VHH binders against UPF0282 protein Pars_1056. Designs and how they scored, part 22

Target 1, 306 residues: UPF0282 protein Pars_1056, of Pyrobaculum arsenaticum (a4wjr7)
Amino acid sequence: MEILPVGEESLGVRSMCLYVETRDVRILFDAGVSLAPRRFGLPPHPRELERARSVRGEIVRLAQQADIITVSHYHRDHFTPWYPSVYMATDGETYKKVYGGKKVLMKSPADLNWSQRRRHYGLAKALQEAGAKAVYADGGEWRIGGTVIRASPPLWHGPAGSKTGRVIAFAVSDGEERLVFVPDVEGPVEPEPVAFLEEVKPTVVVVGGPPTYLGWELERALQRLTEIIDIGPHTLVLAHHLLRDLAWREKIEAVLQRAEKRGVRVATYAGLLGRKDELLEAMRRDLYAAEPAAAQPAEEGIDEGD
Key: E = the ipSAE of ESMFold2; O = the ipSAE of OpenDDE; V2 = 0.75 times the mean of E and O plus 0.25 times the DockQ between their complexes.

## First folded at step 10 (VHH; framework vhh_3k1k_2)

Design x56 (from x48 with S103E; at its last look DockQ between E and O 0.90; V2 from the best seeds 0.78)
Fold by ESMFold2, look of step 10:
Structure x56 (fold): chain B 306 residues (1-306), chain A 121 residues (1-121)
Amino acid sequence: as target 1 above (306 residues)
Amino acid sequence: QVQLVESGGALVQPGGSLRLSCAASGFTFSEYAMRWYRQAPGKEREWVAGISRGGSYTSYEDSVKGRFTISRDDARNTVYLQMNSLKPEDTAVYYCAAYYYDESGSYYDYWGQGTQVTVSS
């Protein structure tokens, strides 16, 4: 199993895009990238814009290689929009390059809040126009040669009942490795993501960590992360919301210590690539202070709750 | 009293090297990003290079990239600009500046008096 990190906060953007290849199938998880329109009172810095364009280029390239593309939920950093966007580095045709002719495993719209229903409607129409074969994946299973792909039932994007809604996770097994992609569970905080992981017994876990930069209490998320470590993957990838905080390691130190004791490698996407973390959004004040930037317009209509 | 004092400016031949220094006093140097600017005769002041507090991010204007290196020594409250492969178009007064951005996105700056760099055969 080949695992290629594509986009994430440690690579300078908002994303969880991950490319996975087995002998039987090539999967691009959540082909999205975005930038925070406002952080520390500032719009994205030009260097963040450059990075988003670079990551978008890689997403397009890998989408062309992929057999299957996922949409775990309808937040803009997890899919490619059908409209031009500076902060998502798209023009009006990018979605065709990403989704054209592809099988798309996507979350069912049955339990979406209003904003996510609107985005689902727009994406579903765009997928049809691009000639993609969309399938609602919740709870499903697909066998391709020796590779099995499973989708979880809907999981909360954070605490149960939160306005962020629900997501689905994906498990991929090729007979030797079992990878689970668990986006935007914010820790997790709820028990259901851990229950899914316990059922799968993964060797690699990629999980959207807790948003420590928001100042929330972390007790539940730390408990869940220790439970994940105790399942015994060889690698735990902590991603996404966690990496919007420069102090993230200090805030989850107990989890990191348990992982080391248990022989579980903890990595970011950058770490998997042998690169240093480049948490550009969290560094936005530092970028502006070192390098002057002309103000750029914020994108109207971007959901800051992504 | 806030002071930024540049030094190291000189007359050099094309292809030569210089190292500029900027010594800071009167403020908490480690909390500020540092920048170098330059102003050639008849031109507006332009940004040349910058380094974040802590030194984790550096950046350069395209025409100096690969030739100039910015660095900082917080123990000595000093920022440096190593200038290699100098060209006549690098002739300018070079200024150091300190920048701070607060949590709201407002910024504050301090400036030095400048040091003259002249590149001429």
Scores: ipSAE 0.653, ipTM 0.906, lowest interface PAE 1.5, mean pLDDT 91
Fold by OpenDDE, look of step 10:
Structure x56 (fold): chain B 306 residues (1-306), chain A 121 residues (1-121)
Amino acid sequence: as target 1 above (306 residues)
Amino acid sequence: QVQLVESGGALVQPGGSLRLSCAASGFTFSEYAMRWYRQAPGKEREWVAGISRGGSYTSYEDSVKGRFTISRDDARNTVYLQMNSLKPEDTAVYYCAAYYYDESGSYYDYWGQGTQVTVSS
């Protein structure tokens, strides 16, 4: 199994885009990238915009190679929209380049909140126009040669009942590695993601960590991360909300210590690439402070929110 | 009293090197990003380089990339600009500036008086 980080907070953008290749199949997880329109009262720094464009280019490139593209949920940093957006580095044709003719495993609309429902509707239509083969993935399983892909049941985006809605996780097994992609579970906070991991027994876990900068449900998230470590993957990849905090390492020190004690490698997307973390959003104030830039908001498309 | 004092400016030949220093006092230096600016005769002041608080991020204008290096020593409340491979077009008064952005997006800045750099054969 080849695992290639594509877009993530540690790579300078809002994303969890991951490319996985087995002997049998090539999968692009959550082919999206976005920038926060405002952080610390500031719009994206030009350096962030540049990074978003760069990551978008890579997403498009890898999408051409991918057999399957997944959409874990319908926040804008997890899929490619059908409309132009500076924050997502898209034009009106980008979605065709990403999804055109592809098999798309995507979250079922059955339990979506209003915001995700709206985005789902737009994406579903766009996928059809692009000639993509969309499949609602929740709880599903697919075998391709020696590779098995599983989708979790619906999971909560953070705490149960959250306004952010629900997501699904994906597991890929090729007989040697078992990778589980667990986006935006904010820790996890809830036990259901852990239960899914316990069932799969992953060798590699990619998880959307807790938003430590928001200061809620941190203790629960840390407990769940500890439980994930105790499952015994050789690698735990921490991503997304957690890395929107410059002080994230300090705030999860107990988890990191547990991982070390258990012999679990903890890595970021950047770390997997042998790169230094570039938390550009979290550093937005620092970017502006060091490099002058016009603080003018870029034009946003029809989808302005996460 | 807030003070930024630049030093190290001199006359050098093309291809030469200089190291500018800016000593800060009267504010919490470590909480500020530091910038270097330059102003050539008859031209507007332009940003040259910047370094974030803690030094984790550095940036340069295109014309000085690969030649100039910005660094800081928080223990000494000093920011540096190492200038290599100097060109006549680098001739200017160089200014040190401190910048801080608060959580609301407002910023505060302090400026030095500048130091003259002249590159001439």
Scores: ipSAE 0.885, ipTM 0.966, lowest interface PAE 0.4, mean pLDDT 95
ESMFold2 (binder alone), look of step 10: mean pLDDT 86; pTM 0.869
ESMFold2, look of step 11: ipSAE 0.590; ipTM 0.886
ESMFold2 (binder alone), look of step 11: mean pLDDT 86; pTM 0.857
OpenDDE, look of step 11: ipSAE 0.884; ipTM 0.966

## First folded at step 11 (VHH; framework vhh_3k1k_2)

Design x57 (from x56 with Y108F; at its last look DockQ between E and O 0.93; V2 from the best seeds 0.80)
Fold by ESMFold2, look of step 11:
Structure x57 (fold): chain B 306 residues (1-306), chain A 121 residues (1-121)
Amino acid sequence: as target 1 above (306 residues)
Amino acid sequence: QVQLVESGGALVQPGGSLRLSCAASGFTFSEYAMRWYRQAPGKEREWVAGISRGGSYTSYEDSVKGRFTISRDDARNTVYLQMNSLKPEDTAVYYCAAYYYDESGSYFDYWGQGTQVTVSS
């Protein structure tokens, strides 16, 4: 199994895009990238814009190689929009290059709030226009040669009942490795993501970590991460919301200590690539202070919380 | 009283090297990013290079990339600009500046008085 990190906060953008290849199938998880329209009162820095364009180029290239693309939920950093966007680095035709002719495993629109229903509607139409083969994946299983792909039932995006709604995790097994992609569970906080992982017994876990930059209580998330470590994967990738905080290692110190004791490697996407973390959004004030930039207008309708 | 004092400006032949220093006082140097600017005769002041607090991010204007290096020494409250492969086009008064951005996106800056660099036969 080949695992290729594509986009994430440690690579300078909002994303969780991951490319996985087995002998039988090529999967692009969550083909999205975005930038926070406001952080510390500032729009994205030109360095962030350059990075988003670079990551979008890789997403397009890998999507063309992929057999299957996932949509775990309907936040804009997790799919490619059908319209031009500076902050998502699209030109209005990009979605056809990403989704054209692809099998798309996507979350069912049941139990969506109004904004997510709008985004689902737009994406579903775009997928049809691109000739994609889209199916609602919740709880499903697909076998392709020796590779098994499994989608979880809906999992809470954060605490149960959260307005952010629910997401789908995906497990992929090729007989040697078992990878589980668990986006945007904010820790996780709820027990259901851990229960899914215990059932799968993964060798690699990629999980959306707690949003420590928002200052919320972390006790439950730290407990869940400890439970995940105890399942015994050889690698735990802590991604996404966690990496919007320059102080993230300090805030999860207990989890890192547990992982070391259990021989579990903890990594970011940058770490998997042998690169240093480049947390550009968290550094936005430092970027502006060192390098002047012309102000960029905010894109209409961009959700700062994605 | 805030002061930024540049030094090291000189007359240098094309292809030569020069190191500029900017000594800071009167503020908490380690909390500020530092920048170098230059102003050639008859032209607007332009940004040349910058370094974030702590030194983790550096950036350069295109015409000096690969030739100039910005660095800082927080223990000595000093920022440097190492200039190699100097060209006549680099002739200018060089200014250091300190920048701080608050949580709301407003910024505050301090400026030095400049040091003359002349690249000529």
Scores: ipSAE 0.633, ipTM 0.901, lowest interface PAE 1.6, mean pLDDT 91
Fold by OpenDDE, look of step 11:
Structure x57 (fold): chain B 306 residues (1-306), chain A 121 residues (1-121)
Amino acid sequence: as target 1 above (306 residues)
Amino acid sequence: QVQLVESGGALVQPGGSLRLSCAASGFTFSEYAMRWYRQAPGKEREWVAGISRGGSYTSYEDSVKGRFTISRDDARNTVYLQMNSLKPEDTAVYYCAAYYYDESGSYFDYWGQGTQVTVSS
C-alpha cells in the first residue's frame, strides 16, 4: 500500500485529501480544499491562496489516475464543487477534471442536515453531468482483486447531535496494510468511530483530531484517541481540526505520551512527507505580520465551521 | 520608549556581502514579527523580507530570494539581514520594522531610522 498525503492543515489548507494505491486500486479520499474566509478577523493571506491553488492542482493531477474518489461528507473541504471559488481554488470545469467518469463513493443523503443536504443535491447533479458513477457508501463493502474497501455506518461530526452533521469513514485493506480514513470526527468524541476501528483493526489510522482551539469536549476526545492508540496501529495520523491550533501538541501531550509508550508513530500529513508542519491558517496573524498582504480575496459564503 | 536601531550599512562592491542588524527596545520583541524594508533614491519604500514571531515563517521579495536571509535572536532583541551577492540595484536605505496583529485583526507597527547600503564598483 502506498499512502500519499495531498491536502491537510499541516500542508497549509483545510483538507484531508489522501491518495492511496494498492496493487488493485487507486483511491483519492475526499478531493477537496478550502480556506477559512476569516480567521482572527483576517481573510486568507496571499500565501494561503497560493497554497490552495497548489493543492488543488495536485488533487486534479491525482484524480486523473484514481479509480475511486470518496466523499465522506458534504463540507466544502471534502469535495470539489461544481462552481468557481477562490477559497476552494476551482473554476467551472474543475469538478469535471476531478470526478469525470470516475466511481464515486459518497455519503448517503438519508441523514443529512440542511447544509449538507443542499451541497449533496448540487454535487449529485454535477456528478451526473460529469458522467461519474456515484454510489452511496454507508455501511458498504467492495472487493477489488485482493483489496477490500469498507465504509462505516454514519458517524457524528464531533459530539452526537452536532449541527455539523454526519460523516462516514473508509477502510482499505490489501492483505498487508489496513488503513482507516476517519474524517472530521473531532477527536473522535463519540465511541462509534472507535468501534469501527476495533472491527477493522487498522495498521494505519488517519483521524480528524479535536478542535482544541474551541475548548470543548477535549477530555472525551483525548480518551478516544487513547483508545485508538490501544488498538495498536503502527501509525496514527492526526489531522484537520486539531492542526488549526498552533499549540495542539501541548494540548494532547498525554495522548502523545501514550503513543510513545505503546510504540505507535504519531504523524501529520506533512510528517508523512518528511516535511515540517505549515499550519498557515493557524499562523494567519503571523503571515500578515511578517509579509504585507495587498490582495483581498473575493467574498464568499460564511464559514460553516467545517 | 520604543526604539529600533539599524546598523551595518556600508559601501560594498558588486558581489559582496553585508549583514545588517536591528536592535529593538521598549517593547516585547518576541511577540512581534520583524520586517526589512528598503528605499532607493526616487523610488517608493518596498518590503524586502519578513520573519514571524518565533522565526517559524520567513518570506522574501522575489528579487532577493536566494541572496538574502532574515533571522532573529530574541534573547538579544535583534533581527538580522544577511545580504549576499549584492547588486547595484540593492542600493538603498534599509529600514527595520516590527509588526503585531491582534486576534481581532488590528495591527501595530514600529520603525527604525534606517541604514544606508551602497553597492558600487
Scores: ipSAE 0.875, ipTM 0.962, lowest interface PAE 0.4, mean pLDDT 95
ESMFold2 (binder alone), look of step 11: mean pLDDT 86; pTM 0.863

Design x58 (from x56 with Y100W; at its last look DockQ between E and O 0.90; V2 from the best seeds 0.79)
Fold by OpenDDE, look of step 11:
Structure x58 (fold): chain B 306 residues (1-306), chain A 121 residues (1-121)
Amino acid sequence: as target 1 above (306 residues)
Amino acid sequence: QVQLVESGGALVQPGGSLRLSCAASGFTFSEYAMRWYRQAPGKEREWVAGISRGGSYTSYEDSVKGRFTISRDDARNTVYLQMNSLKPEDTAVYYCAAYWYDESGSYYDYWGQGTQVTVSS
């Protein structure tokens, strides 16, 4: 199994885009990228915009060779929209380049909140126009050669009942490695993601960590992360909301210590690439402080927390 | 009293090197990003380089990339600009500035008086 980080907070954008290749199949997970319209009262710095464009280019490139593209849920940083956006680095044709003719495993609309439902409707239509073959993936399983792909049942985006809605996780097994992609569970906070991991028994876990900068449900998240470590993957990849906090390492020190004790490698997307973390959003005011830029928004956008 | 004092400016030959220093006092240096600006005769002041708090982020104007290096020593409250492969077009008064952005997006800045750099054969 080859694992290639594509977009993530540690790579300077809102994303969890991950490319995975086995002997049998090439999967692009959550082909999206976005920038927060406002952080610390500031719009994206030009350096963030450049990074978004760079990541989008990589997404498009990898999408060309991918057999399957996933959409775990319908936040803007997890799929390619059908309309132009500066903050998502798209034009009106980008979604065709990404999804055109592809098999798309996507979250079922059955339990979507209002915001995700709206985006689902638009994306579903766009996928049809692009000639994509979309499948609702919740609880599904697919075998391609010696590779097995599973989708979890619906999971909560953070705490149960959250306004952010539901997500699904994906597991890929090639007989040697078992990778589980667990987006936007904010820790996790709830036990259901952990239950899925216990069932799959992953060797590699990619998880959306807790938003430590918001200060809620941290204790529960830390406990769940500890439980994940105790499952015994050789690698735990921490991503997304957690890395919107410059002080994230300090805030999860107990988890890091547990990982070390258990012999679990903890990495960021950047770390997997042998790079330093570049938390550009979290550093937004530092970017402005170091490099002058006009503080004008490129477009009006709604930050729905993603 | 807040002070930024630049030093190291000199006359040098094309292709030469120079290191500028800016010594800060009167504020918490480590909490500020530091910038270098320059102003050539008859031209507007232009940003040259910047370094964030803690030094994790550095950035440069395109014309100086690969030639100039900004660095800081928080223990000494000093920011540096190492200038290599100097060109006549680098001739200017070089200014040091400190910048801080709060969580609301407002910023504060302090400026030095500048130091003259002349590159000529």
Scores: ipSAE 0.882, ipTM 0.966, lowest interface PAE 0.4, mean pLDDT 95
Fold by ESMFold2, look of step 11:
Structure x58 (fold): chain B 306 residues (1-306), chain A 121 residues (1-121)
Amino acid sequence: as target 1 above (306 residues)
Amino acid sequence: QVQLVESGGALVQPGGSLRLSCAASGFTFSEYAMRWYRQAPGKEREWVAGISRGGSYTSYEDSVKGRFTISRDDARNTVYLQMNSLKPEDTAVYYCAAYWYDESGSYYDYWGQGTQVTVSS
């Protein structure tokens, strides 16, 4: 199994896009990228915009190689939109290049909040226009040669009942490695993501970590992360919301210590690539302070509700 | 009182090198990004280079990329500008500035008095 990080906060953007290739199938998980329209009272810095364009280029390139593309949920950093966007680095035709003719495994619209239902409707129409072969993946299983892909039932995007709604996770097994992609569970904080992982018994876990930059209570998330470590993957990739905080390692030190004692490698996407973390959003004030930037108009219709 | 004092400006020949220093006092130097600006006579002041707190991010105006290097020494409260392959168009008064943005997007700045760099045969 080959694992290629594509986009994440450690690579300078909001994303969890991951490319995975087995002998039998090529999968692009959550083909999305975005930038926070406001952080520290500031719009994205030009260096963030440059990075988003670079990551979008890679997403398009890898989507064309992929057999299967996933949509874990209906937040814009997890799919390619059908409209032009500076902050998502799209030109309104980009979705055809990403999804055209592809099999798309996507979250069912059942139990979506209003905003996610609207985004689902828009994406579903765009997928039809692009000639994609979309199926609702919740709880499903697909076998391609020696590779098995499994989707979880809906999981909370954060604490149960949160307005951020629900996501699905994906497991991929090629007979030797079992990778589980667990986006936007914000820790996790609820037991259901851990229960799914315990059933799969993964060798690699990629999980959306707790949003420490928001000052949330971390006790539940830290407990869940230690439970994941105790399952015994050889690698735990901590991603996404966690990496919006420059002090993230300090705030999860107990988890890192347990991983070390258990022989579990903890990595970011940048770490998997042998690169240093480039947490550009968390550094936005540092970017502006060192390099002046011209004011940019706010992007029309952008969603700040993540 | 806050002070930023530039030094190292001189007359040099085209193709030469020069190292500018800016010594800071009266504020917590390590909490600020540092920038170099320059202003030729009769022209607008322009940003030349910047370095973030801790030195992990540096950036340069296109015309000086590959020729100028910004660095900082927080133990000595000093920022430097190494200027190589100097050209007549680099002739200007060079200013040191300190910048930081708060969580609301407001910024704070301090400025030095400048040091003259002249590139001429």
Scores: ipSAE 0.611, ipTM 0.890, lowest interface PAE 1.7, mean pLDDT 91
ESMFold2 (binder alone), look of step 11: mean pLDDT 85; pTM 0.851

Design x59 (from x56 with S52T; at its last look DockQ between E and O 0.92; V2 from the best seeds 0.77)
Fold by OpenDDE, look of step 11:
Structure x59 (fold): chain B 306 residues (1-306), chain A 121 residues (1-121)
Amino acid sequence: as target 1 above (306 residues)
Amino acid sequence: QVQLVESGGALVQPGGSLRLSCAASGFTFSEYAMRWYRQAPGKEREWVAGITRGGSYTSYEDSVKGRFTISRDDARNTVYLQMNSLKPEDTAVYYCAAYYYDESGSYYDYWGQGTQVTVSS
């Protein structure tokens, strides 16, 4: 199994895009990228915009060779929209380049909140126009050669009942490695993601960590992360909301210590690439301080907290 | 009193190297990003390089990328600009500036008086 980080907060954008290749199949997880319209009262720095364009280019490139593309849920940083956006680095044709003729495993619309429902509706139409084969993936399983792909049941985006809605996780097994992609669970906070991991028994876990900069449900998240470590993967990849906080390492020190004690490698997407973390959003004030830029937004957008 | 004092400016041959220093005092240096600017005769002042607080991120104008390196020593309250492969078009007065953005997006800045760099055969 080859694992290639594509887009993530540690790579300077809002994303969890991950490319996985086995002997049998090539999967691009959550082919999206976005920038927060405002952070610390500031719009994205030009360096963030450049990074978004760079990451989008990589997404498009990898999408060309992918057999399957996933959409774990319908926040803007997890799929490619059908319309132009500066903050998502798209034009009117980008979604065709990404999804055209592809098999798309996507979150079922059955339990979507209002915001995700709206985006699902638009994306579903776009996928049809692009000639993509869309499949609602919740609780599904697929075998391709010696590779098994499994989708979780619906999970909460953070705590149960959250306005952010639901997500699904994906597991890929090739007989040697078992990778589980667990997006936007904000820790996790709830036990259901952990239960899924206990069932799969992963060797590699990729998880959307807790938003420590928001200060809510941190204790529960830390507990769940500890439980994940105790499952015994050789690698735990921490991503997304957690890495919107410059001080995230300090805030989860107990988890890091547990990982060390258990012999679990903790990494960021950047770390997997042998790079330093570049938390550009969290560094937005610092970017403006170091490099002059006009504080004018390129476009109006809604920060969905994702 | 806040002070930024640039030093190291000189006359050098094309292809030569020069290291500028800026010594800061009168404010919490470690909390500020540091910038270098330059102004050539008859031209507008232009940003050259920047380094964030703690030095984790550096940025450069395109024309100086690969040739100039910005660095800082917080223990000495000093920012540096290492300039290699100097060109005649690098001739300018070089200024040091300190910048801080608060959580609301407002900023504070301090400036030095500049040091002359001349690149000529």
Scores: ipSAE 0.852, ipTM 0.958, lowest interface PAE 0.4, mean pLDDT 95
Fold by ESMFold2, look of step 11:
Structure x59 (fold): chain B 306 residues (1-306), chain A 121 residues (1-121)
Amino acid sequence: as target 1 above (306 residues)
Amino acid sequence: QVQLVESGGALVQPGGSLRLSCAASGFTFSEYAMRWYRQAPGKEREWVAGITRGGSYTSYEDSVKGRFTISRDDARNTVYLQMNSLKPEDTAVYYCAAYYYDESGSYYDYWGQGTQVTVSS
């Protein structure tokens, strides 16, 4: 199994895009990238914009190689929009390059809030226009040669009942490695993501970590992460919301100590690539201080809560 | 009293090297990013290079990339600009500046008086 990190906060953007290839199938998980339109009172720095364009280029390239693309939920950093956006580095045709002719495993709209229903409707129409083969994946299973793909039932995006809604996770097994992609569970906080991982018995876990930068209580998320470590993957990738905080390692120190004792490697996407973390959004004040930037137009209608 | 004092400006032949220093006092140097600017006769002052507090990130204007290196020594409250492969177009007064952005996006800055660098044509 080949695992290629594509976009994440450690790579300078909001994303969890991950490329996975087995002998039988090439999968691009969540082909999205975005930038926070406001952080620390500042719009994205030009270096963030440059990075988003670079990551978008990689997303397009790898989508063209992929057999299957996923949409775990309908937040804009997890799919490619059908409209132009500076902060998502798209023109109005980019979605055709990403989704054209592809099999798309996507979350069912049955339990979405209003804004996510709108995004689902728009994306579903765009997928049809692009000639994609869209399938609602919740709870499903697909076998391609010796590779098995599973989708979880709906999981909470944060605490149960959260207005951020629900997501699905994906597991991929090629007989040797078992990778589980668990986006935007904010820790996880709820027990259901851990229960899914216990069923799969993964060798690699990629999980959307807790949003420590928001000042929330972390106790439940830290407990869940300890439970994931105790399942015994060889690698735990802590991704996404966690990496919007420069002090993230300090805030999860107990989890890191448990992982070390258990022999579990903890990594970011950058770490998997042998690079240092480049948490550009979290560094936005420092970027502006070192390098002047002209004001950027604010991007209308972007959900800041993703 | 805040003070930024540049030094090291000189007359240098094309292709030569020069190292500028900027010594800081009167503020908490380690909490500020540092920048170099330059102003050639008859032109606007332009940003040349910057370094974040702690030194983890550096950036450069395109025309100096690969030739200039910014660095800082927080123990000495000093920022440096190493300038290699100098060209006549690099002739300018060079200024150091210190910048800090607060949580709300407001900023604070301090400036030096400048040091002259002349690269003979």
Scores: ipSAE 0.587, ipTM 0.890, lowest interface PAE 1.7, mean pLDDT 91
ESMFold2 (binder alone), look of step 11: mean pLDDT 87; pTM 0.872

